# Ledger of designs, part 3: VH-VL binders against q9y6q2r275to408

Target 1, 134 residues: q9y6q2r275to408
Amino acid sequence: GWSFMLRIPEKKNMMSSRQWGPIFLKVLPGGILQMYYEQGLEKPFKEIQLDPYCRLSEPKVENFSVAGKIHTVKIEHVSYTEKRKYHSKTEVVHEPDIEQMLKLGSTSYHDFLDFLTTVEEELMKLPAVSKPKK
Below, E stands for the ipSAE of ESMFold2; O stands for the ipSAE of OpenDDE; V2 stands for 0.75 times the mean of E and O plus 0.25 times the DockQ between their complexes.

## First folded at step 5 (VH-VL)

Design e20 (framework fv_ebrasodebart)
Fold by ESMFold2-Fast, scan of step 5:
Structure e20 (fold): chain C 134 residues (1-134), chain A 121 residues (1-121), chain B 108 residues (1-108)
Amino acid sequence: as target 1 above (134 residues)
Amino acid sequence: QIQLVQSGAEVKKPGASVKVSCKASGYTFTSYGISWVRQAPGQGLEWMGWISAYNGNTNYAQKLQGRVTMTTDTSTSTAYMELRSLRSDDTAVYYCARDYDFWSGYYFDYWGQGTLVTVSS
Amino acid sequence: QAVLTQPPSVSVSPGQTASITCSGDALPKQYAYWYQQKPGQSPVLVMYKDSERPSGIPERFSASNSGNTATLTISGTQAMDEADYYCQSADSSGTYVVFGGGTKLTVL
């Protein structure tokens, strides 16, 4: 696991206007991400099961006044919706819907790369999503 | 085991300052916030302010702005609260408490034992 | 000025249900939290995020937050539950922590 930072999605925090908070992050076999307030705790405060439609966004390097340079990446879930084409009764298109699940960062380039590699390896191991039979 | 251990009782004259310490152990100090809450004899809880042990950011109750200063020493996992220009109505038990909800400061899961500060002439 | 209003006292007989209310304008948008304090002791968190119960707190404790009113409910109240209870939330902006005035629960 890694000391990481989680971007706080709320527009307001009660006690802090900070965009980033420190966490301890684990990736478990089967594509499970666990976030802990600190290393050594038994219970994560957040757990995410990745599926084959999840992806890592393009990594960035961003500057913040207090934290300095942070290597950042988003974990996104990608789905497609069917829409009728304008002027058509029969033609449809499939448009991508991208949902940001969370945004993570690290001040350690080494830990950041190790995390990206580990997530990509776990995503590749996930079984293809089967269509439910009707 | 998680503990917050506060400094001992203080007796002060009006106009003096008091600085209470709160030593944390059993967890990663810099991952949580510390709030200070006081309680006058026979009265309710009053929030004084909050400090991040990670970055030193503070947020003080409006009534205490200008009289209170909160600091941390990460090398000793200790939080401090200094209250200046003491009045008799500052007589209270002063608590430090850990904020568990990540960066929200919403609730206090572990509390120090309290420090009685008596202000009398 | 943000304020959370609690009744100053509530009395119940052993085995009865105690209900302690906490009213404030910010409660529709902010979480409520509850603390128990016995004489000479530090407060203890008994409910958090409106309705969640910490490990070690008996199932007799439950809570809700609806409209402008948060409620702490203690079913089958026992003598050991006798204490002061404080609700906590935030002002409408989420900037400042606010405590209710406290409710003395008497079990007789």
Scores: ipSAE 0.012, ipTM 0.584, lowest interface PAE 8.5, mean pLDDT 83

Design e21 (framework fv_ebrasodebart)
Fold by ESMFold2-Fast, scan of step 5:
Structure e21 (fold): chain C 134 residues (1-134), chain A 121 residues (1-121), chain B 108 residues (1-108)
Amino acid sequence: as target 1 above (134 residues)
Amino acid sequence: QIQLVQSGAEVKKPGASVKVSCKASGYTFTSYGISWVRQAPGQGLEWMGWISAYNGNTNYAQKLQGRVTMTTDTSTSTAYMELRSLRSDDTAVYYCARDYGFWSGYSFDYWGQGTLVTVSS
Amino acid sequence: QAVLTQPPSVSVSPGQTASITCSGDALPKQYAYWYQQKPGQSPVLVMYKDSERPSGIPERFSASNSGNTATLTISGTQAMDEADYYCQSADSSGTYVVFGGGTKLTVL
């Protein structure tokens, strides 16, 4: 598991300046992400089942307060929504619909790479299915 | 294992300053914030402010801005709260509390034992 | 400035359900938290993020936050539950922490 920072833009966030919080992450077989407030706790506060259409965004390096630099990545889910073409009631277009699930960061480059590799490997092991439609 | 241990009781005269310490143990100090909450005798809880042990950011209650300063010493896992220009109505038990506000919006899951500060002429 | 309003006292018979309310304009947008404080002791977190219960807190404690009122419910109330209860949330901007005035729960 890994000690990371999580970006949580919750609607009931008590302070906008507290949009980054430290967490402990685990990746379990079958593409399960578990987030804990810290290492050693029995219960995750959030568990996410990844599917084959989840992806990692392109990694970035951002400035992060007194900590200096932080490596960041987003976990996104890509689906396709059928929508009627503008000015048409008969033509339809399948448009990509990207949902940002998580934004994660780490000040440790080695831990960051290890995490990315682990997530990519678990995503590749998931069963092939048709692209999701909503 | 998780504990917040505060410094002992203080008696101060009006106009003086007091600095209360809060030593954390049993968890990764820099993964949490510390909030300070006071309680006047027989009265309710009043939030004073918060400090991140991760990045040193602070946020103080509006009525205490200019009189309070919160700091941390990461090497000793200790948080400090200094209150200046003391008045008799600052007489209270002062608590430190562990705060993981990014996830729980200022959820205070572990509290120190409290420090009684008495301000008398 | 935000205010959270609690009744100053609530009385309940042993084994009955106690209900403590907390009202404030920011509660539709901000999480509510609940603390129990016994005489001479530090507060203890009993409910967080409106309706979640910390490990170690009995299942008879539950809570909700609907409209501008948060409610702490204690089913099968026991003598050991006698304490002061405080709700906590934030102002409408989410910048400042606000506590309710506290409710003395008496089990008689």
Scores: ipSAE 0.006, ipTM 0.576, lowest interface PAE 9.8, mean pLDDT 82

Design e25 (framework fv_ebrasodebart; at its last look DockQ between E and O 0.04; V2 from the best seeds 0.00; counts 0 for: pae E 9.0 > 2, placed apart)
Fold by ESMFold2-Fast, scan of step 5:
Structure e25 (fold): chain C 134 residues (1-134), chain A 121 residues (1-121), chain B 108 residues (1-108)
Amino acid sequence: as target 1 above (134 residues)
Amino acid sequence: QIQLVQSGAEVKKPGASVKVSCKASGYTFTSYGISWVRQAPGQGLEWMGWISAYNGNTNYAQKLQGRVTMTTDTSTSTAYMELRSLRSDDTAVYYCARGYYDWSGYPFDYWGQGTLVTVSS
Amino acid sequence: QAVLTQPPSVSVSPGQTASITCSGDALPDQYAYWYQQKPGQSPVLVMYKDSERPSGIPERFSASNSGNTATLTISGTQAMDEADYYCQSADSSGTYVVFGGGTKLTVL
């Protein structure tokens, strides 16, 4: 597992969702992400089951006032909404709808790359499922 | 065992400053935040602010902006709260508490024993 | 400034159910937390994230948060439950922590 910084867009939050918090992160077989407040704790405070529509965004480098340069990436979920064409009774188009699930950061380039490759490997192992509908 | 141990009682004159310490043990100090909460004699709890032991970022109660500073010393697992320009109505028991930075919530799960600060002329 | 309103006192007989309310306009969107404080002691977390109970807190403690009112419920109240109880949440932005004024629970 890895020591990372986490930001989650969540409205029911005692602190601003714009703020970052330190976590210990694990990736388990079957595409499960587990987040702990620190390494060695028995129970994660959050667990996410990835599905085949989850994607890693393009990695970026951002500057934090205290930590300096960190490597960041978003975990996003891609779904599709069926919508009728404006002059058709039967023709539909599928429009992508991208939801940001969480944002992770690390000051360690090595840990960051190791995490990205581990997540991509787990995503590739997940079975195919039907497109999600809204 | 998780513990937060605070510095001893202080008596100060109006206009002075006080710096209270909070030494953490039994957990990874840099994985959590420390909140400061005070309680005037016979009164309720009042939140003063929070500091991240990981990155040193702070968030202070609006009424204390400009008078309070929170810091940490990672090498000693100690948090500090300094309150300046003391007034008689700053007389209170000051608590530190361990808070998790949590996207979904912020429990104060362990508290220090409290430090009585008396401000009198 | 955000405010959480609690009754100043609640009295029950041993074995009865005590209910302590906490009202505030941010509660529909923010979690509620509950702390017990006995004279001369530090507060103790008894309920968190609206309805979760920490390890070591008796099952007779429960809580809910519905609409603009959070409620702490103590069933089968015992003399040892006599204390001040504080609710805690945040302002509507989730930026500032707010405590209720506290409720003195008397068990007679």
Scores: ipSAE 0.081, ipTM 0.685, lowest interface PAE 6.0, mean pLDDT 84
Fold by ESMFold2, look of step 6:
Structure e25 (fold): chain C 134 residues (1-134), chain A 121 residues (1-121), chain B 108 residues (1-108)
Amino acid sequence: as target 1 above (134 residues)
Amino acid sequence: QIQLVQSGAEVKKPGASVKVSCKASGYTFTSYGISWVRQAPGQGLEWMGWISAYNGNTNYAQKLQGRVTMTTDTSTSTAYMELRSLRSDDTAVYYCARGYYDWSGYPFDYWGQGTLVTVSS
Amino acid sequence: QAVLTQPPSVSVSPGQTASITCSGDALPDQYAYWYQQKPGQSPVLVMYKDSERPSGIPERFSASNSGNTATLTISGTQAMDEADYYCQSADSSGTYVVFGGGTKLTVL
């Protein structure tokens, strides 16, 4: 697993300020992402099952006023809404609706790339899932 | 074993300041935040603010903004709360409590023993 | 500022079920937490994230958060459960921690 950074707060506990906090990450077979407050704990404080509609965002290098320079990535859930192409009565396109699930970061480029590679490999292994839009 | 041990009781005059310490042990100090909560005699709990031991970020209760300063010393695993311009209605027991970096992400699961601060002339 | 309203007192007989309510407009969108405080002691966390029980808290403690009301329930109430109980959540902006006014539970 990896020492990483989590952008907090999250949904339902979206609170006073957004900041980076240290976590310990594991990725289990089957696309299970576990987050621990620190290495060596018995139980994660959060666990996410990835599905085929999850993706990694474009990685970035961002500078934050307190946390400094961080390699960042989001885990996103993508769904599609049917739209007619502008001014067309006969063509339909599907526009993505993107929901941020997590924003993660690392000050270590090696750990960051290792994490990205591991998650992408698990995403490629996920079975097909049929989901309703939104 | 997780413990938060606070400094001893204080008696202060109106207009003075008080600084209460909270020494943490038994866990990784920089993985958690510290909230400060006070309780006036016979009254309920009042949240004062929190500080991240990871990066020193603070969030203060609106009522206390401008009068309170929270700090940490990671080398000694100690959090501090300073309350300035004391008034008689600041008489209370002051608690430190452990929380996640965002105080709502994990509860206040461990509390210090409390520090009585008495403000009287 | 946001307000969490609790009844000031609740009385029950030993073995009966105690129910302590906590009302607030932010509760549909915010987690509720519950603390027990005995005289001269620090608070102790007894329920978190609406309905989860920490390790070491007896199974007779349970909680829920529905609509504008969170409820702490103690079944089979014992004399040792006599204490003040506080609910805790966040204000409507999500910026500040908020405590209820507390409920004194008396076990007769």
Scores: ipSAE 0.007, ipTM 0.633, lowest interface PAE 9.0, mean pLDDT 83
Fold by OpenDDE, look of step 6:
Formats: structure tokens, C-alpha cells, sequence
Structure e25 (fold): chain C 134 residues (1-134), chain A 121 residues (1-121), chain B 108 residues (1-108)
């Protein structure tokens, strides 16, 4: 596992500013993300099962207070929704709906890269999306 | 007013240990970290390591691994740096400074007055 | 081990502009900080996060970072600016703090 920063709350809203909170992050086989308040705790405060529709966003470098820069990445869930064109009763388009699940940050480039690699490996091991059985 | 006040000068023999203290005031001690930086006579600044007063996490310079220990006492807002197995090239002015890389810390924005440690046979 | 390289000395006449460079491979990814140290005194933070100026530092102090080089600039240099200047950053991993070798600024 690694020490990371979690952007809290997970979802942006118009009412509050997001902040960074320290966490300990583990990636388990099967694409399971476990987040702990501290290293060594028995129970994670949050657990996320990655699915085949999950992806990593483009990594970025952002400002992190006066202390320095932080490497950031988002875990996103991509779904496709059928939308009707505004001016057409019959024409439908499939647009990607990207939902941010969480935003993570690390001041350690080494840890950051290791995490990215680990998550990508787990994502590739996930079963292919099967069409719902008719 | 934010202040870091260090302990007085030390004279040690080779092989001995030294423990320097740094008392912080004027801010919430547990919201920041303390770095230690030393400067040999006529030389530049050398980073020794950092400790978080929040969670006790430490990060030491590779050169000093196994020979340095940093601690904090939150009840007295005091940071300590112990250097063991002293040798002549450890002779330097040792500084404590507030802050480093964490969610609440700042890089070295406030410094102690320095502590001269002399190692001589 | 990451290294920050500074010129050992820079000389400037009063009222002229002094420039002190700091070169390092990690500087594109890590912030640069600058410290002023006068004889017998503790270092003082004069610039942070490449180009930000702390409160109380004169406006004649500025800094920038381009590529692998950070630069501290002192416009209208005064006699009181004579000191040693150190750049500081981190290694490429962002784990260890690194200082430059220091530059002695002499005001002629």
C-alpha cells in the first residue's frame, strides 16, 4: 500500500470546496481499492470494486499548498447512455457519461507511478463486459 | 509570534551521541512538521530529515539512515534530533525548521537560531 | 542522488540586477525554494513554489523556473542584499529534500 491524498468530498458540489485528506491506499487482487484513515488499521473506511468500465484519467501535476506539487489522477466510471437529439424524434446518439468516482494525489512520484501501474494491471485482469443475457 | 528555540552548544567526543532540542511556539505544533538542517563550518546547507508532529512519520536523509533519530513531544511542543556515533565531520551548526511535505506542512518558513555541535578528540 | 547546481559567487553593483541560477533535473517536476543567509544568522525563506514571495520580502526579489533551471532575481540590488543564497527542491521522486551548493552574492 501507499500513503495518498484523497480529494474530499468525492463529488464536486457548488456548496463546498474540496480538500485533501491523508489516507492509506491498498490495491487488492481482483481490482479492489481499500482506503484507510491510517496505515495498520484493521478496517478500511471505504472499499471500491473496480469494474471493466472504470478507467484512470490523464495524470496531472497540480499545486499542493506551499509544500510543493502533487501528482493527481481520477478513477472514472464510463457508461454510455442513449440520448435523443434535441431536434430529432427518431435520431439517437450514444454519448459517454463519465462519472468521477474519486480523485487521488501523491507527493511521491515513485508511489504514484507504482499505483498507476498496479491499477492498470488489475483493470486488465477484469473479465470482459458480457452482454446481458437476453 | 512564531518561534523555534534550540538547546545550547554541545561538545562531544568521537563515538558519542548528541541530542538537540527545538521548542516551538506561536502556532499549532501538531499541524506541522519539523525538519533538521545542518551546516558545517564554511559549507552549505545539508538536509538531515523531517518528522511530522501530527502523526510521527519520519523521513531521514539516506546518508544518515541508522544514525539519526527524530522525535517530538506534543505536550511540550518540542522536537528532538539525536545523532549517534559522532565523528569529526559531524561538527556543524544544526538548525530546526518548521514544515515539509505533508497535507498541513510548509517548507522551511521558520528556523531556529541554530545549535553548534563540536566533535573533537 | 539529486543535485542542484549553483554558481559559487555572483557580483553586482548597487542598483543593478543580480541573477542567481539553480540547475537540476528534478526542477520541472518539483518546486524550487530560495533562502537568504547572512553571516552568523539562520537562513530566511525569500521565495517559495518557484515564484511566490513570502510576506515581508521586498518586491525587488523575484524568481522563475524554466526547464531545468530556477532563477532568483534581485532588481535594484542593495548593500543589505549581500548574503549567501541557497536554492532548495526535492529529488525526482519527491521524497528527499535537496539544497544547492549556495551562491555568495557580493554587492560592490
Amino acid sequence: as target 1 above (134 residues)
Amino acid sequence: QIQLVQSGAEVKKPGASVKVSCKASGYTFTSYGISWVRQAPGQGLEWMGWISAYNGNTNYAQKLQGRVTMTTDTSTSTAYMELRSLRSDDTAVYYCARGYYDWSGYPFDYWGQGTLVTVSS
Amino acid sequence: QAVLTQPPSVSVSPGQTASITCSGDALPDQYAYWYQQKPGQSPVLVMYKDSERPSGIPERFSASNSGNTATLTISGTQAMDEADYYCQSADSSGTYVVFGGGTKLTVL
Scores: ipSAE 0.014, ipTM 0.619, lowest interface PAE 8.7, mean pLDDT 87
ESMFold2 (binder alone), look of step 6: mean pLDDT 92; pTM 0.944

Design e27 (framework fv_ebrasodebart)
Fold by ESMFold2-Fast, scan of step 5:
Structure e27 (fold): chain C 134 residues (1-134), chain A 119 residues (1-119), chain B 108 residues (1-108)
Amino acid sequence: as target 1 above (134 residues)
Amino acid sequence: QIQLVQSGAEVKKPGASVKVSCKASGYTFTSYGISWVRQAPGQGLEWMGWISAYNGNTNYAQKLQGRVTMTTDTSTSTAYMELRSLRSDDTAVYYCARDYFDSGYFDYWGQGTLVTVSS
Amino acid sequence: QAVLTQPPSVSVSPGQTASITCSGDALPEQYAYWYQQKPGQSPVLVMYKDSERPSGIPERFSASNSGNTATLTISGTQAMDEADYYCQSADSSGTYVVFGGGTKLTVL
């Protein structure tokens, strides 16, 4: 698998992105992400299993008063709720319900791009599954 | 091998300034911050401030704002801390430490620099 | 100013469990970190992000952070564990780093 040096928000109960701490993240076959606080550790502090409904949000460049310029992205899980229009029995619409799973950042533009492309490639390899039940 | 190496001991008169250096090696300097922590003789640890080696952004302890300046030189992987208008109560060992972006997670420390302020 | 309160000293017999507490109002929302300092030496990180142990730190070191109190626990305490121990966190905004006053651990 692929390994990346990335950043995550540091406040444990507050998602303030002004304080970003480094982590090491492995992208493994089958859509597995493993996060480590330092290089060479045997056990990740967090492991995430991606499924075909996961996506990367639109990448941003955010400026923070303390941390400075950070390239940020969210890993989101997307589900869809099917609705019928209130005046119609023939028209349906699908409204997205978006859950944010993880927020990641980087001070290195090139490492950030390598990470984004690697995750997108692994997401494309995941097998299609039937629509989840509510 | 990650290492932070600090400049040697300094003796200064009250009212003078001191500038301590901290040379980093064994990691990507611009991917971390450097915090400065001092310790007066027989006393505890006191955080002075933090600097980003990526963009030079700083955050100083309230007590030291106006007297301290932190800088970096990315070409030499070196951080600097300058303290002005020295007083006798600034006598301390000054440490630099690698910091996870102002979070206070200090995983590697320099050996310390003794600064003595005396007439 | 934010304050982290530690007992000034703790004594324990060899092989027994030492417990060092650190109390502060920001601890429910901010991570706690622990450092060991021996005379004439730089501090060494022994625990991070409340309960994580760095590579190279013995398994007998553990920590927790619950309510407004963080605790460093050293099981099977050895003479080599004698040192000053400092907790560290941040103010409630996470803007400023705060150290506890330190605890001198004596193994007698």
Scores: ipSAE 0.000, ipTM 0.569, lowest interface PAE 13.6, mean pLDDT 82

Design n20 (framework fv_nisevokitug)
Fold by ESMFold2-Fast, scan of step 5:
Structure n20 (fold): chain C 134 residues (1-134), chain A 120 residues (1-120), chain B 108 residues (1-108)
Amino acid sequence: as target 1 above (134 residues)
Amino acid sequence: QVQLVQSGAEVKKPGSSVKVSCKASGGTFSSYAISWVRQAPGQGLEWMGGIIPIFGTANYAQKFQGRVTITADESTSTAYMELSSLRSEDTAVYYCARDEYWGTSYFDYWGQGTLVTVSS
Amino acid sequence: SYELTQPPSVSVAPGQTARITCGANDIGSKSVHWYQQKAGQAPVLVVSDDSDRPSGIPERISGSNSGNTATLTISRVEAGDEADYYCQVWDSSSDHVVFGTGTKVTVL
């Protein structure tokens, strides 16, 4: 497992390191992601089952106050929504609808890469899905 | 029952280094950062840097980059600030403070301060 | 460098209101924190996140922040309020903590 930072929602629309809180993170076989408030606890406070529509965003490097340089990534869920084409009663388009599930950060480059590799490997082991709506 | 206890006063000569300790209690090391703030006699507060103990990562004010090193020992719940190449202008009270770095950094509990005197 | 400017001193009589300003470009977009420091003592957090009052801090102490000025207001001033006061922000552009220049509040 890994000691990471989890993005915490903030009411004010401002960028700051206080939006991040420390967690201990595990990835289990079958694409199960478990979050703990700290290492050594028996029960996770949150457990997420990844499905074949989940993806990792492009990794970024951000700077925060005491954390300094932090590597960040989003776990996103992708779905497709059918909408009527402009000025048409019959023509439809299928647009991707991306929901951010989690945003995670790490000050350790090696832990960050290990995590990304582990998640990608688990996602690849999940059954291929039927073609999403175009 | 949060308490930060710092090491005692130091007298140093120019060009030497000093290492100040800060022992934390009350569960500080699992969810908080420790920052170091100094205050020269009759002057204001100046942030030097901080560390998140569980990650071992430190961030420094650019003025002190290359001269300050902040470390943490999780097993003893003790943070350290080492300042090298001391000058007379480094004479100050040095504080450690608990940094609630969620959102924007602010300091809810402070150590008692350590006076470092740099004199020839 | 981002700098927080405070008046060097404020004099106030008991029972009156003291207002301490903290000025910087677009400070209203940042969270401002305030510390009280009495002679020979470590600073004490009196306001966090613009207007939040920590447990144990009197309701007479309040904060506000908008535009280019943050303000710490101490109403019905008492002798025990005499101290130096510092504002503080985190500056994202330099990635470091910035303290104000400090204001000495004298209760006459």
Scores: ipSAE 0.013, ipTM 0.618, lowest interface PAE 8.1, mean pLDDT 83

Design n21 (framework fv_nisevokitug)
Fold by ESMFold2-Fast, scan of step 5:
Structure n21 (fold): chain C 134 residues (1-134), chain A 119 residues (1-119), chain B 108 residues (1-108)
Amino acid sequence: as target 1 above (134 residues)
Amino acid sequence: QVQLVQSGAEVKKPGSSVKVSCKASGGTFSSYAISWVRQAPGQGLEWMGGIIPIFGTANYAQKFQGRVTITADESTSTAYMELSSLRSEDTAVYYCARSYDEWSPFDYWGQGTLVTVSS
Amino acid sequence: SYELTQPPSVSVAPGQTARITCGANDIGSKSVHWYQQKAGQAPVLVVSDDSDRPSGIPERISGSNSGNTATLTISRVEAGDEADYYCQVWDSDSDHYVFGTGTKVTVL
């Protein structure tokens, strides 16, 4: 597992660096993501089951006024919504609907890269399921 | 599990400086914030400032800016608070306290260090 | 500067309910934390983020926060609840933690 930072989802108190809270991350076989407040705890505070519609966003290096340079990535869930094309009675298009599940950051490039490759490998191993439609 | 252990009591003369240490054991040191909070005899809690060791930057309460310096040594898992130009009004118990980040609650506290300023 | 006002003291009989208020303009927009401090000891976190209870803290202790007042409620009070209680917020405008003035709870 890895020491990472989790973006705080609710922004009652907002500064760029102050939106990040430390976590310890584990990725288990079957696409299970576990988040702990610190390494060595028995129980995760959050456990997320990834499905084949989850994806990693394009990794970024972002600069924050207090934290400095942090490698960041989002875990997103992608679904598709059917809509009719303008000017057509029968033609439809499937538009992606992207929901951000969480945003993670790390000051360690090595840990960041190792995490990304581990998540991608687990996503590829997940069994195929029917695509959800909204 | 997580424990914060502070240095012992100090008696200082007015105009001198004091440096109090806070050693963390168990849990993660570098990514959590360490704050310093003081309490004068019979008075309430007063936040002085804090640091997240991995970022190396400290934040100070305006009342103490220019007199307080907060630092951290990741190799020894120890945070420090140095207060200069001491006055009798600085006589207080000084606590270190840990938080998940720089705005979260203080989940663990040190035992406190009594600093007495007298001639 | 942002200040949190608490009553200086609250007296309550065993088995009754104590309510400690923490007042400030628009405190409901902030996350309020509560600490218990017994004589000669360091403070202990008893309520976090308005209403969340840390592991080991009895369910008799609860919190709420709305508008200009946050409240710590201690139900079915016991002698062991005698302590000073402090509310706390992070003030984003100043980038400072702010503590309340403190309330001494006395169990009759």
Scores: ipSAE 0.006, ipTM 0.553, lowest interface PAE 10.6, mean pLDDT 82

